# VHH binders against Serine carboxypeptidase-like 19 (SCPL19), part 4

Target 1, 268 residues: Serine carboxypeptidase-like 19 (SCPL19), of Arabidopsis thaliana (Mouse-ear cress) (q8vzu3)
Amino acid sequence: SLLVKSLPGFEGPLPFELETGYVSIGESGDVELFYYFVKSERNPENDPLMIWLTGGPGCSSICGLLFANGPLAFKGDEYNGTVPPLELTSFSWTKVANILYLEAPAGSGYSYAKTRRAFESSDTKQMHQIDQFLRSWFVKHPEFISNPFYVGGDSYSGKIVPGAVQQISLGNEKGLTPLINIQGYVLGNPVTDKNIETNYRVPFAHGMGLISDELFESLERSCGGKFFNVDPSNARCSNNLQAYDHCMSEIYSEHILLRNCKVDYVLA

## First folded at step 1 (VHH)

Design h3 (framework vhh_8h63_2)
Fold by ESMFold2-Fast, scan of step 1:
Structure h3 (fold): chain B 268 residues (1-268), chain A 120 residues (1-120)
Amino acid sequence: as target 1 above (268 residues)
Amino acid sequence: ELQLVESGGGLVQAGGSLTVSCAASGFTFSSYAMGWSRQAPGKERELVAGISSGGSTYYADTVKGRFTISRDNAKNTLYLQMNSLKPEDTAMYYCAKEYRLGYSYFEDYWGQGTQVTVSG
């Protein structure tokens, strides 16, 4: 795994411990699931451990890290066309809990599958893959095996979260190892304003090197720095956001339709 | 409410042709990339063809030169014209819509699909 010491938009080194990595799951290891792991700032050895599942299709687990319950937030009215500034939050759940942000299913964030069959997903398949991920993750992180464990997610994860808990419980009953110390689940609404989240994701992607300077400049000019509630008649902005979406899919997924990030955006 | 309904499958002799269709509703069809995936018994699910909102196409090596994907935005319909069919093309064929939120991929709608059987 990799310890992350700094993030674009945050001045200086991170004052909390952030780890990222992959866990291989599925038949013959044909699925690679990516995670962000933030240790409790209080007492990681004994504080609860929670896996946080993102809601619905498309939102990377980084949304939970930055917006829902993590230690960092975008400074709401501080964006001026550069990498958006980040600040610490005193309301973070990581003040009292270890949080594991999982990018699932394959195709979410940095998670990928080695075959199309492995890439395809359903609610039931996701529940099984979450259990497989956790059993493997605990083997590599045995120091957390005894911590009280919870499955968490936003309201869009309402079908997946209870199902994942059921799969974990059934696995424990069947004698699957390691035994997961499951205590329950949490369903919450993300605190994030979707418009603020959407507006900052584009410059954040640019700051992370995930989109080109040319695409970012085109987005800023055609959209006026506002990437949400886009007027459908603004064809330049709409086309550039389509190029952004496609460019991001090339980075986060081994998608078979690889389009050029410079195709179909309009210079203003 | 988003819906994709596949149709047009059936039994066809090797070397024959068949067109399958997908009727889309509940979203702005012309704004999304669309594709066709297939799954044969005991085999991996395979994306065989894709078409962007702008009309650019992709084909898997297994079908290049034989299959043609097209769209009719006025009718909200996606087509796959299959020529020179082989027994190995026998599969359930599924329509797919691009997912779009920060990155794009084809949503896997576990719809009923349309069965294509090639005898030979």
Scores: ipSAE 0.000, ipTM 0.113, lowest interface PAE 17.3, mean pLDDT 71

Design h4 (framework vhh_8h63_2)
Fold by ESMFold2-Fast, scan of step 1:
Structure h4 (fold): chain B 268 residues (1-268), chain A 121 residues (1-121)
Amino acid sequence: as target 1 above (268 residues)
Amino acid sequence: ELQLVESGGGLVQAGGSLTVSCAASGFTFSRYAMGWSRQAPGKERELVAGIYSGGSTYYADTVKGRFTISRDNAKNTLYLQMNSLKPEDTAMYYCATVKYFGSTYYSLEYWGQGTQVTVSG
């Protein structure tokens, strides 16, 4: 995992602890699920822990961080069609809770699958994968196992959220380890703007090390920081956005195959 | 209309000091992150220093410990104090509004015409 100390659009270092990482799940580790984890600003050791799911059309789990219940919000009066500036929100659930934002199923945000079969999803499969993700996540974060745990999500997740809670409870009853201190679930309706999310995604990918400094600088210069509704006559910007799309696609493709397979499998 | 006007450049001996200034107008200066970038003959442009509206600063490794960026929001002015100048610091210096900054990345929204700094040695 990676400790994130700054975000595009936010001035200076983050005043809260943000961690990102992948958790391998599935029958043979065929699925890699990406998460954002924000620790409570009050008392992370004892405050509730909640996983937040986004299951409807719109933005990834980053939208929960920015639009629903996280510590960051857009500075509306400074938005001029470039990367939106960010500020601390006066209301954030992370003032009193630890929140784990999960990008599920595979294909959401930075989450991916290593095989075509593993990439296919259903509500039932997603409920099972959320349970698998949590069991694995708690192994790496044992300090949170005793915190009261909740499953949360938007209204589009109304079927998977209660199902995930049931799956977790059944796993506890069957003796699956570690035991999850599940207390219930929360359903909300976070609003998001797809254009704002799209404009933020490119700078965020750069901040996460997923695209090069050279590509990002080229995108900023040619597109002026606006990565949606691009004028078709701006060929430089359009070409750079195509390079961005190819790079993101290449990351997924690279993860399908083991990077060092010739060293680790063929030559051994 | 947003305008940035640099001044204070000139010829200076190696080991000397120079302060360049940038006068900003046409926008709410105090709300913007600002920076100084430079371009030397035959080289690519680089961001050498940046300052967020809140006061946090960034410096490129090439200038850390020698340059100091500061702002005066009452005067709508950005400064770059350059100490222990080297011939390698010779470049056209540009004031810019900056969305984000880092060692190999910068986002310049608007910039001035520049001010030339020449270090002889």
Scores: ipSAE 0.000, ipTM 0.104, lowest interface PAE 20.3, mean pLDDT 71

Design h5 (framework vhh_8h63_2)
Fold by ESMFold2-Fast, scan of step 1:
Structure h5 (fold): chain B 268 residues (1-268), chain A 121 residues (1-121)
Amino acid sequence: as target 1 above (268 residues)
Amino acid sequence: ELQLVESGGGLVQAGGSLTVSCAASGRTFSDYAMGWSRQAPGKERELVAGISSGGDTYYADTVKGRFTISRDNAKNTLYLQMNSLKPEDTAMYYCAADYSLWYEGDEYDYWGQGTQVTVSG
């Protein structure tokens, strides 16, 4: 695992403790799940520990860190053609809780699978993978075993969150180790400005290498830096946003790479 | 790839005992949660016992107290010891493996070809 001291877009050292890493699960490490772990700013030894599951298959858990309940938010109201700056938020749940942001299933954010079979997922398989991830994570972080533990997520994760709690509780009852101090679950929706989110998402995707330089430049020129409430008569901007949407939808398809997109082939 | 081969099935009288075994090859057996499922003629497949990679066990209510699942990681072998057998235990018994699944669900990634157990009245 890696202790992160600074982040692109944030000036100076982080005033909170951030760890990132992979946990291998599946056959011979065929699935690698990526996490962001933010320790409580109050009392990490006693404060609750929560795993946060972001909504939607293929969605990055960094959305929780940036938009839902984490210590960072995008700064400013308008996109200005540069990488979006970040600022601290005063309402972060990490002021009172330890939060583990999990990128699951494989294909979400930086999480990946080494084989086609390992990449295939279902709600049930994801619930089991979350439990498997947690048992392995607690072995490496035994200091958090006694903290009250919660499973959290947005409303789209409503099918997975209760199921994961059931798997954890059943595993505890059947004697799986280490025992997880599960106390319940939390479902919520982040307070967001949809227009601000949408406007920053396009340059963020470009900065992460998820869309090509050519597509991004064309989007900036045709859309004037605004990627929401687009006039339908602006055909070039509308067509470029359609290409962006198509590219983003295809990065999780094991056989499809768009010629207009700069993406990695997810399956080995 | 992981291959599972069952053995030890046969005909046994009601009240008798039988042990079936499953030999695993191709991958590290100790990484897998293992299970025994059965399918009686004309019925759906049922998970009767499961064991995690760490040795934690699960049993269906129909077999609790009578069946014992165990594993020998050094020999890559899974066992199901069946005691106090009833005619209702007559079924094809399948060995199953999954990295993360040993719970009540019957959703395993790897399956053997099965071994028949017949209990006469």
Scores: ipSAE 0.000, ipTM 0.131, lowest interface PAE 17.1, mean pLDDT 71

Design h6 (framework vhh_8h63_2)
Fold by ESMFold2-Fast, scan of step 1:
Structure h6 (fold): chain B 268 residues (1-268), chain A 119 residues (1-119)
Amino acid sequence: as target 1 above (268 residues)
Amino acid sequence: ELQLVESGGGLVQAGGSLTVSCAASGSIFSIYAMGWSRQAPGKERELVAGITRGGSTYYADTVKGRFTISRDNAKNTLYLQMNSLKPEDTAMYYCAAKGRYYLSHYDYWGQGTQVTVSG
C-alpha cells in the first residue's frame, strides 16, 4: 500500500490521510482490485467505516472521492493546459467517516484481471468479489475491524449495494474470518457544479488515456479551454464535444471510466 | 488480438451511393463499440460515425442524414452506408474499435479503404 501525501493539482500537502493499494482476490489471485482509503478527519479510531461503490459499470470510485462525498473538487475554471487544480470541499463525508473507495469490477480505474475469465463480471460475481476484497482488506487493516461498517453507493448501485451487504452477512454466518461489523447500507446520488465538472473532465479523460491526443488537441484549439455552454455556431468545438461524449459513453459500457459521474449511471 | 479489415471502397460519382464494410477477427466482435473515421490528404482525421454495443449511433454533422452505420454481430462485420456522396467525402475510411481496457487503452484500427467521389 502507499500513503499519498500530495496530489497533482492540489497545492501543498494533503490535509487528510489518503492510502492507496491493491488487494488480490480470486482463486489464484487472478484479480487485483485497487482502492483509495481516506481516514476520518474527526476520529478515525471510532468513526464509521464505509466502502463506497460507484454507480455505473466501469465508473471509477475516484468519482466518489472527487464528486460524491470526498474531500476534493475541481477549483473553478482555472484549467491552464496542465494538471487541473483541486480544492477542498465543504460537504465531505470524510470529515465524520472513514471511506474506502473501491475500484470494482476489474477494468474499473486501476483494477485489473490477469485472465479473460477473471475479467468477466456479473452483478452476482461483483457482490462476491466485494466480500472477498473486504475480508482480505481487514486482515491488513485489523485496527478497523470493530468500527461500525457500511456499504455505500449511488442509485445505480441499488442492485450491487444491497447484494454486497447480503453477501457479507452470509459470509459472517458461514464463519468466514474476519467477522465484518456490517451495520447497513447507504444509497445516494453525487451532487456537483456541472460547468466546473464538465470543464475538467475533458483534460482528465485525456490524462487517463480515455480519449486520443488528436481529439484532445482539437478540443483545446476549437473550444478555447471552455467545454460548457458552447454555442452551436462554433461547429468544430460542438462536433469535437459530441465525439468526446461518444467516446466516454462507450468507455462506460466497456468497464473503464474515471470521474464520469453523470446521468448515464442512473439508467438502471 | 482484434484485427480489422476494411473493404468496399472505390470510385463513385457525386450523388451516388457506396457501402464500405469492416470484417473483425481474432476477438469477440460484439463486446466492442465500433466507429468509422476518415482522413483526406492534408486534413485531420475525423470521426464520421459510431455505434455502441447496444446499437445506439452517433454521426458527425457533415454526414448526418446521408450516412448510416450498422453492425452484424453474427457476421462480425461493421457497415457504413453512404448516400448522396459529395466530392468532399473523398478520403481514406478507417474502421475502429474501442478496446476493453483490461487489455489496452488504445483503439484498434484497420488499414483503411479509399473512397473517391468525382464531380
Scores: ipSAE 0.000, ipTM 0.120, lowest interface PAE 17.8, mean pLDDT 71

Design h7 (framework vhh_8h63_2)
Fold by ESMFold2-Fast, scan of step 1:
Structure h7 (fold): chain B 268 residues (1-268), chain A 123 residues (1-123)
Amino acid sequence: as target 1 above (268 residues)
Amino acid sequence: ELQLVESGGGLVQAGGSLTVSCAASGFTFSSYAMGWSRQAPGKERELVAGITSGGSTYYADTVKGRFTISRDNAKNTLYLQMNSLKPEDTAMYYCAAHTIYVEGGKTYIYDYWGQGTQVTVSG
């Protein structure tokens, strides 16, 4: 694990303790799950510990760190069109709790799988992976094993959060070690409508210059402004979305403000 | 369908006050950080004020002490109260919804802007 001394957009060293790292799970370490861990600013040794799960397709666990319950907020005075500057909030859950932000499932944030099959997910698989992650995490962080532990997440995690609590409880009953001091769960209200988020991705990519004007115009015309649940018989829309997917897949190795590709939208 | 609709702009004399508002629909307003950006002719869009889902605020140095951002989650409405207006505050003012996330090791900014409302300060 690594201690993070600074974040993009925040000037100087962080005044709170932030740790990041990977935990290997699965039979052969097929899945690497990434986490951000923020210690309580009040009393880390005794304050509650909560794992925060995300469920929305457009927001990784850093949304929780920044917007939902974390110590950071925007600082507008030095904004220059790149990454908005960040500053400390006067109020956040990390004032009174330790929060472990988990990037799950594989493919979210820095989390990855070593095979295509390992990337396949289901509610049940996620619940088991979260339990495996926690057992391994507590082995490396034994100083937190006695803290009251909670599982939290947004509304898209409605089935995953209670299911993870059940898996943890069952594991405790079966004698899995270390014993997790599970006290309950918390569900937040942040809901990203998947159709709204999906429809936003295409206009967002165009606005950021990641796709060409020609491709964007073709997508709007052939898809009628609807970029999700496309009728398979609409070949022009499907082909244009494939060009979009190809372009965007290459951008994951670059900062979003850098242009990656301009694809030819006119596929005969 | 997501919409951000700004209103309340107009012509105002230097030293005056004006409140612009943004009506949000089609998404869970209370879960998003919201902001106000402005753009004057020939200049880049400038973020002037922001408010998190929890109510924490920030302001650009150009407007600190003069502008106040607020939100009403029950009404899905964002406000910007502008006091002591100056001719250099003349711009199109845009409501924005902000999300920052990390995917594949990179930080992504997901911003949506409304149509804008024109504020003109004479004098």
Scores: ipSAE 0.000, ipTM 0.112, lowest interface PAE 17.3, mean pLDDT 69

Design h8 (framework vhh_8h63_2)
Fold by ESMFold2-Fast, scan of step 1:
Structure h8 (fold): chain B 268 residues (1-268), chain A 120 residues (1-120)
Amino acid sequence: as target 1 above (268 residues)
Amino acid sequence: ELQLVESGGGLVQAGGSLTVSCAASGLTFSSYAMGWSRQAPGKERELVAGISSGGRTYYADTVKGRFTISRDNAKNTLYLQMNSLKPEDTAMYYCATGYPFLSRYEYDHWGQGTQVTVSG
């Protein structure tokens, strides 16, 4: 594994601990899965550990690291076709949790297979490979074995996340070692959840780490709990809703940009 | 009461252009995100374009570079300018309010739709 002390686009040393590496899984080690691991900034020894599953062939888990729940964000329109400038985010889940971003299946990000057969994937195969990855990862990171463990992912991972939890539980029951301290899973898609009314989207986005505490508090104060159909004379509430809107729009814009970002290709 | 009224649909030859409009009433238009989705018979509904209250735009890969979404807050009107139309763009086009832009799900409020048919 490699301890990453600096990232292209971020000025100076990283103020959080980032590790990257490969874990060999499958028959005869014919699949190599890549991960990014960010330790909690608060109390890594005791804070929860979550594996975050990102979806899609060719999709990099760095999108999750740089997206909604990681410690870094793009500076938006400052990207000019070179290394994108990065800044710290105040709403990172890594303020209170250890997060392991896994690139699965083989063919996602830097993860690869040594044979065509090993490269072939299915939902069931991916669930088994995630369990194999975790067993091997905990052998190399025994200091985290007792931390409460969670499996997380976006709604596109809806079948994979619960299936991976089931495989972990079955492995524990079969006596596979090390025993994983699985406590549950998180499955969400707050940006695309239409069932949340506009008035509830702001608290939901805050709860999911998509907006800062400062922005949320400002919205609550200035808008009196109503975040749409704002009185035009209430300039403070309107201004804060523009900031909220910009923040939410930046999330999807970063996704589009990250499909081809240079930071992703430097971290091998 | 919120009302969304789409207009501007019709028949157009492949390679042509068409602009559809959505007039909104019963809301503080400038405070809402707005979007356009479409549905062809036998196909899943897809969000093709969105625009936030702050003016940030989204486009589905199927229409990026060909369609342009815009809004006129003074007129409470949303527009979708469609260029280089293809037979595959044939669908009922719906105006909607709300979030989020990347959802394949419907927003809270939908208009009646306007039919766009591209011949070829």
Scores: ipSAE 0.000, ipTM 0.103, lowest interface PAE 18.3, mean pLDDT 70

Design h9 (framework vhh_8h63_2)
Fold by ESMFold2-Fast, scan of step 1:
Structure h9 (fold): chain B 268 residues (1-268), chain A 123 residues (1-123)
Amino acid sequence: as target 1 above (268 residues)
Amino acid sequence: ELQLVESGGGLVQAGGSLTVSCAASGRTFSNYAMGWSRQAPGKERELVAGITWGGSTYYADTVKGRFTISRDNAKNTLYLQMNSLKPEDTAMYYCAAELSPYYFGTRSEYDYWGQGTQVTVSG
């Protein structure tokens, strides 16, 4: 795993602990699941530990880190053509809880499979893989075994979240190790500012490699950093946003849905 | 009918850096997961790096921390930036494409292969 000490767009060192890494699961280690782990700012040794699952096929757990309940948000100012500026949120869940953001199943965010067979998924397989991931993760993070543990997600994860809890509980009853201190689950919806979120989606897509450098540079120049409520007379900006929409729609048609946690028509 | 053409190989001194590239034509590049494999004389072909459409990456332990794979879907080009090169990195480097954009194929599971570009690292 990697301890992340700084992030592009945030001035200075991070005032919270962020770790990223992969956990190998499956019969032959043929699935690699990626995670972001943020420690509680209050008392990581005793505060709850929650795994956060994003809803929808291909939706990245980074949406939870940036938009749902994590410590970072895009600044309220309009984007100005540089790395998107980030700021701390005042009411992040990470002020009172440790949160593990999981990219599952394979094909979500940075998570991948080494074979076609391993890539294929179902709700039941995903629930089983989440349990396997957690058992392996706790082996490398034994200091968190005793923390009260919760499975969380948005309401779109309604089948996966309760099913994962049941799978974990059954595994505990069967004697799977380490024993997970499962206390329950949380279903909720993220708090988001739609206008600010929409304006930052273009830089986010560029940062994630979903649009080309050329398109991004053209969008910055023609739109002046404002990608919503565009003046209809600005044909260059409108044409570049149409190209952006086309690029994003092609990604969705290919079932590569890193941005499927979106709610705005700008990406439609 | 996807065609892959590697370039950028050559002779480089130990400790040096080199970037090899792979240009794709004949099909939409963005529908594929891509990888770099290498084969030295008398050795099996080894997958050294892979990248999905979304940018998820894999690196073999032998190159982790030294090599960086990247792709430019708009230019239909795959790159491998090789730093801190060692004589044991000497090999023919092959570009490969897998029909699924989501996972890395093993050496034998990739659907398309280039003809290779030679990288020679002198001691």
Scores: ipSAE 0.000, ipTM 0.195, lowest interface PAE 16.1, mean pLDDT 72

Design s1 (framework vhh_sonelokimab_d1)
Fold by ESMFold2-Fast, scan of step 1:
Structure s1 (fold): chain B 268 residues (1-268), chain A 124 residues (1-124)
Amino acid sequence: as target 1 above (268 residues)
Amino acid sequence: DVQLVESGGGLVQPGGSLRLSCAASGRTFSSYAVGWFRQAPGKEREFIGAISGSGGSTYYAVSEKGRFTISRDNSKNTLYLQMNSLRPEDTAVYYCAADRTYYVSGKLYEYDYWGQGTLVTVSS
């Protein structure tokens, strides 16, 4: 695991503890699931622990950290072609809870699979993988085993969240260790400006090193800083957004550190 | 949720081979790890082997390793048990069962869905 001290767009060191890491799961360890873990700012030893599952394409669990219930929010209304500034939110669930943001299934965010069979996913397989992830995660974080535990997610995770709770309960019944102190689940829709969210994903990906400087500069020039509801007559912007989508798809389907963004794009 | 029906049992001579089939219906077959168990007269039901939902992992009871092979065809919703070099002590009712989870287990109590069984008799 890695302690994260700073994030693109946020000035100075983070005033909360953020850890990231991988957990190997699946048949013979052929799936690597990535997580972001934010400790409670109040009392991490005793405050609730929640795993947050997110639905929706292209944003991964980082969207929960930035937009749903985490300590950071985008600052201001307009994207100006620079990495968007981040600020602390006054209403963060991490003020009173430890939150584990999981990127599942393989292919979401930084999570990946080592074989085609391991990459195959279904709702039921995802529910089982979440349980396996948690058992392994608690072995590495035994200090949290006694905290009341919840499974949370947005409305797109409505089927997965209750199913994951069921698999955790079945695992406890089977005698799987460690025993997870499951107390229930939470479903919610984050209150966020979705246009601002969408518009900030591109510069955030660039700030994280997930897309090239050349692609990002071409996107800024051709799209005028607006990366959603693009005018269909703007072929340059549309082509560059397709290159962005292809690059992000390749990164998420392979190891996150691979930067193979050699798709065609149009210079403005 | 899932229903299982075994077939292929019968009388075989010692040293012979037999392939059992288990047809699944209901929910997506590939979502379940499935296994084979047997029960001889007067004995407890015992584990033979299991295969994960994708077919990528198998787990066998030590006593059956090398003689019995489990496979599955998810496109046909069917589980197979290939039995070779059969012995009289292999005489039993053979059951297929689906696990509560996607991953293999040798524990009887982790299987929620059971077939009716198919009799295999090994004698001359």
Scores: ipSAE 0.000, ipTM 0.131, lowest interface PAE 18.4, mean pLDDT 73

Design s10 (framework vhh_sonelokimab_d1)
Fold by ESMFold2-Fast, scan of step 1:
Structure s10 (fold): chain B 268 residues (1-268), chain A 124 residues (1-124)
Amino acid sequence: as target 1 above (268 residues)
Amino acid sequence: DVQLVESGGGLVQPGGSLRLSCAASGRTFSSYAVGWFRQAPGKEREFIGAISGSGGSTYYAVSEKGRFTISRDNSKNTLYLQMNSLRPEDTAVYYCAARYKGTYYLRSSAYDYWGQGTLVTVSS
């Protein structure tokens, strides 16, 4: 695990404690799940701990961290060719709760699988993997074992969230260690601008060093800084976004060390 | 602020049982989460188990689950560690530790108040 002191787009040190890391799960460590962990700004030792699940493949848990209930948001400016600035939100649940943002299943955000078999997922497999993740996470974060624990997510996670709670409860009953202090679940709909969220992902990936300068410049020119609702007849922009998707997909399938990718793309 | 005093240590034969006590004095005992730790010669301090201030939540190190049981009696300001099926490798100085405000942690660094320790020797 890594303590993150600064983020691209946010001026100065973070005013909250952010940790990131991987947890190995599966029969032989075939799956590596990535998380962002934000400690409560009030009283992390005693405040509730919630795992926040995002909806569907292709949506990183960073959506929750940046938009749904986390301390940061992209500034509401139109994209102007620079990395979008980040700002604090006044509505963050991290004012009163510890929130663990999980990137699941494998293929979401930085989470990846080491084999093609392990990469496949289903609702049931996700519920099981979330339980496995938590048991391992609490071993490394024993100071949070006694905090009241909740499973949260948006309405798109409505099937996964209750199922994960059931798996955790069954695991406790079977004597799986460590015992998780599960209290229930929370469902909600984040109040976000989807177009702003989508449009900021490409510049953010570039700011994080996940895509090359050349690919980013080509995307900026061919797409005019608009990376959502792309006209399919704009072949250059569409092809460059496919190169972006391929680059991000390769990061998920390969080692995290291969994060700065250089793929073929159409020039502006 | 609390003071902790362990008792009940001593020599015990392999396979035997022993109950350790930790007597607390000072502020209200139920406001403190309490843990048991041990330290064998030349080794680091090892977590054994912990119990919340109310007694409603307990946690044990995986290797000790089933052999050791932690309980507390807040009316007597006392914490207990029941140890069964003792083995020579259980030989160590056993410490109780307390943390305000009732939330337990597995790391020794999270505890504010420590007892003097009581020696348990498992030998024939």
Scores: ipSAE 0.000, ipTM 0.121, lowest interface PAE 18.2, mean pLDDT 73

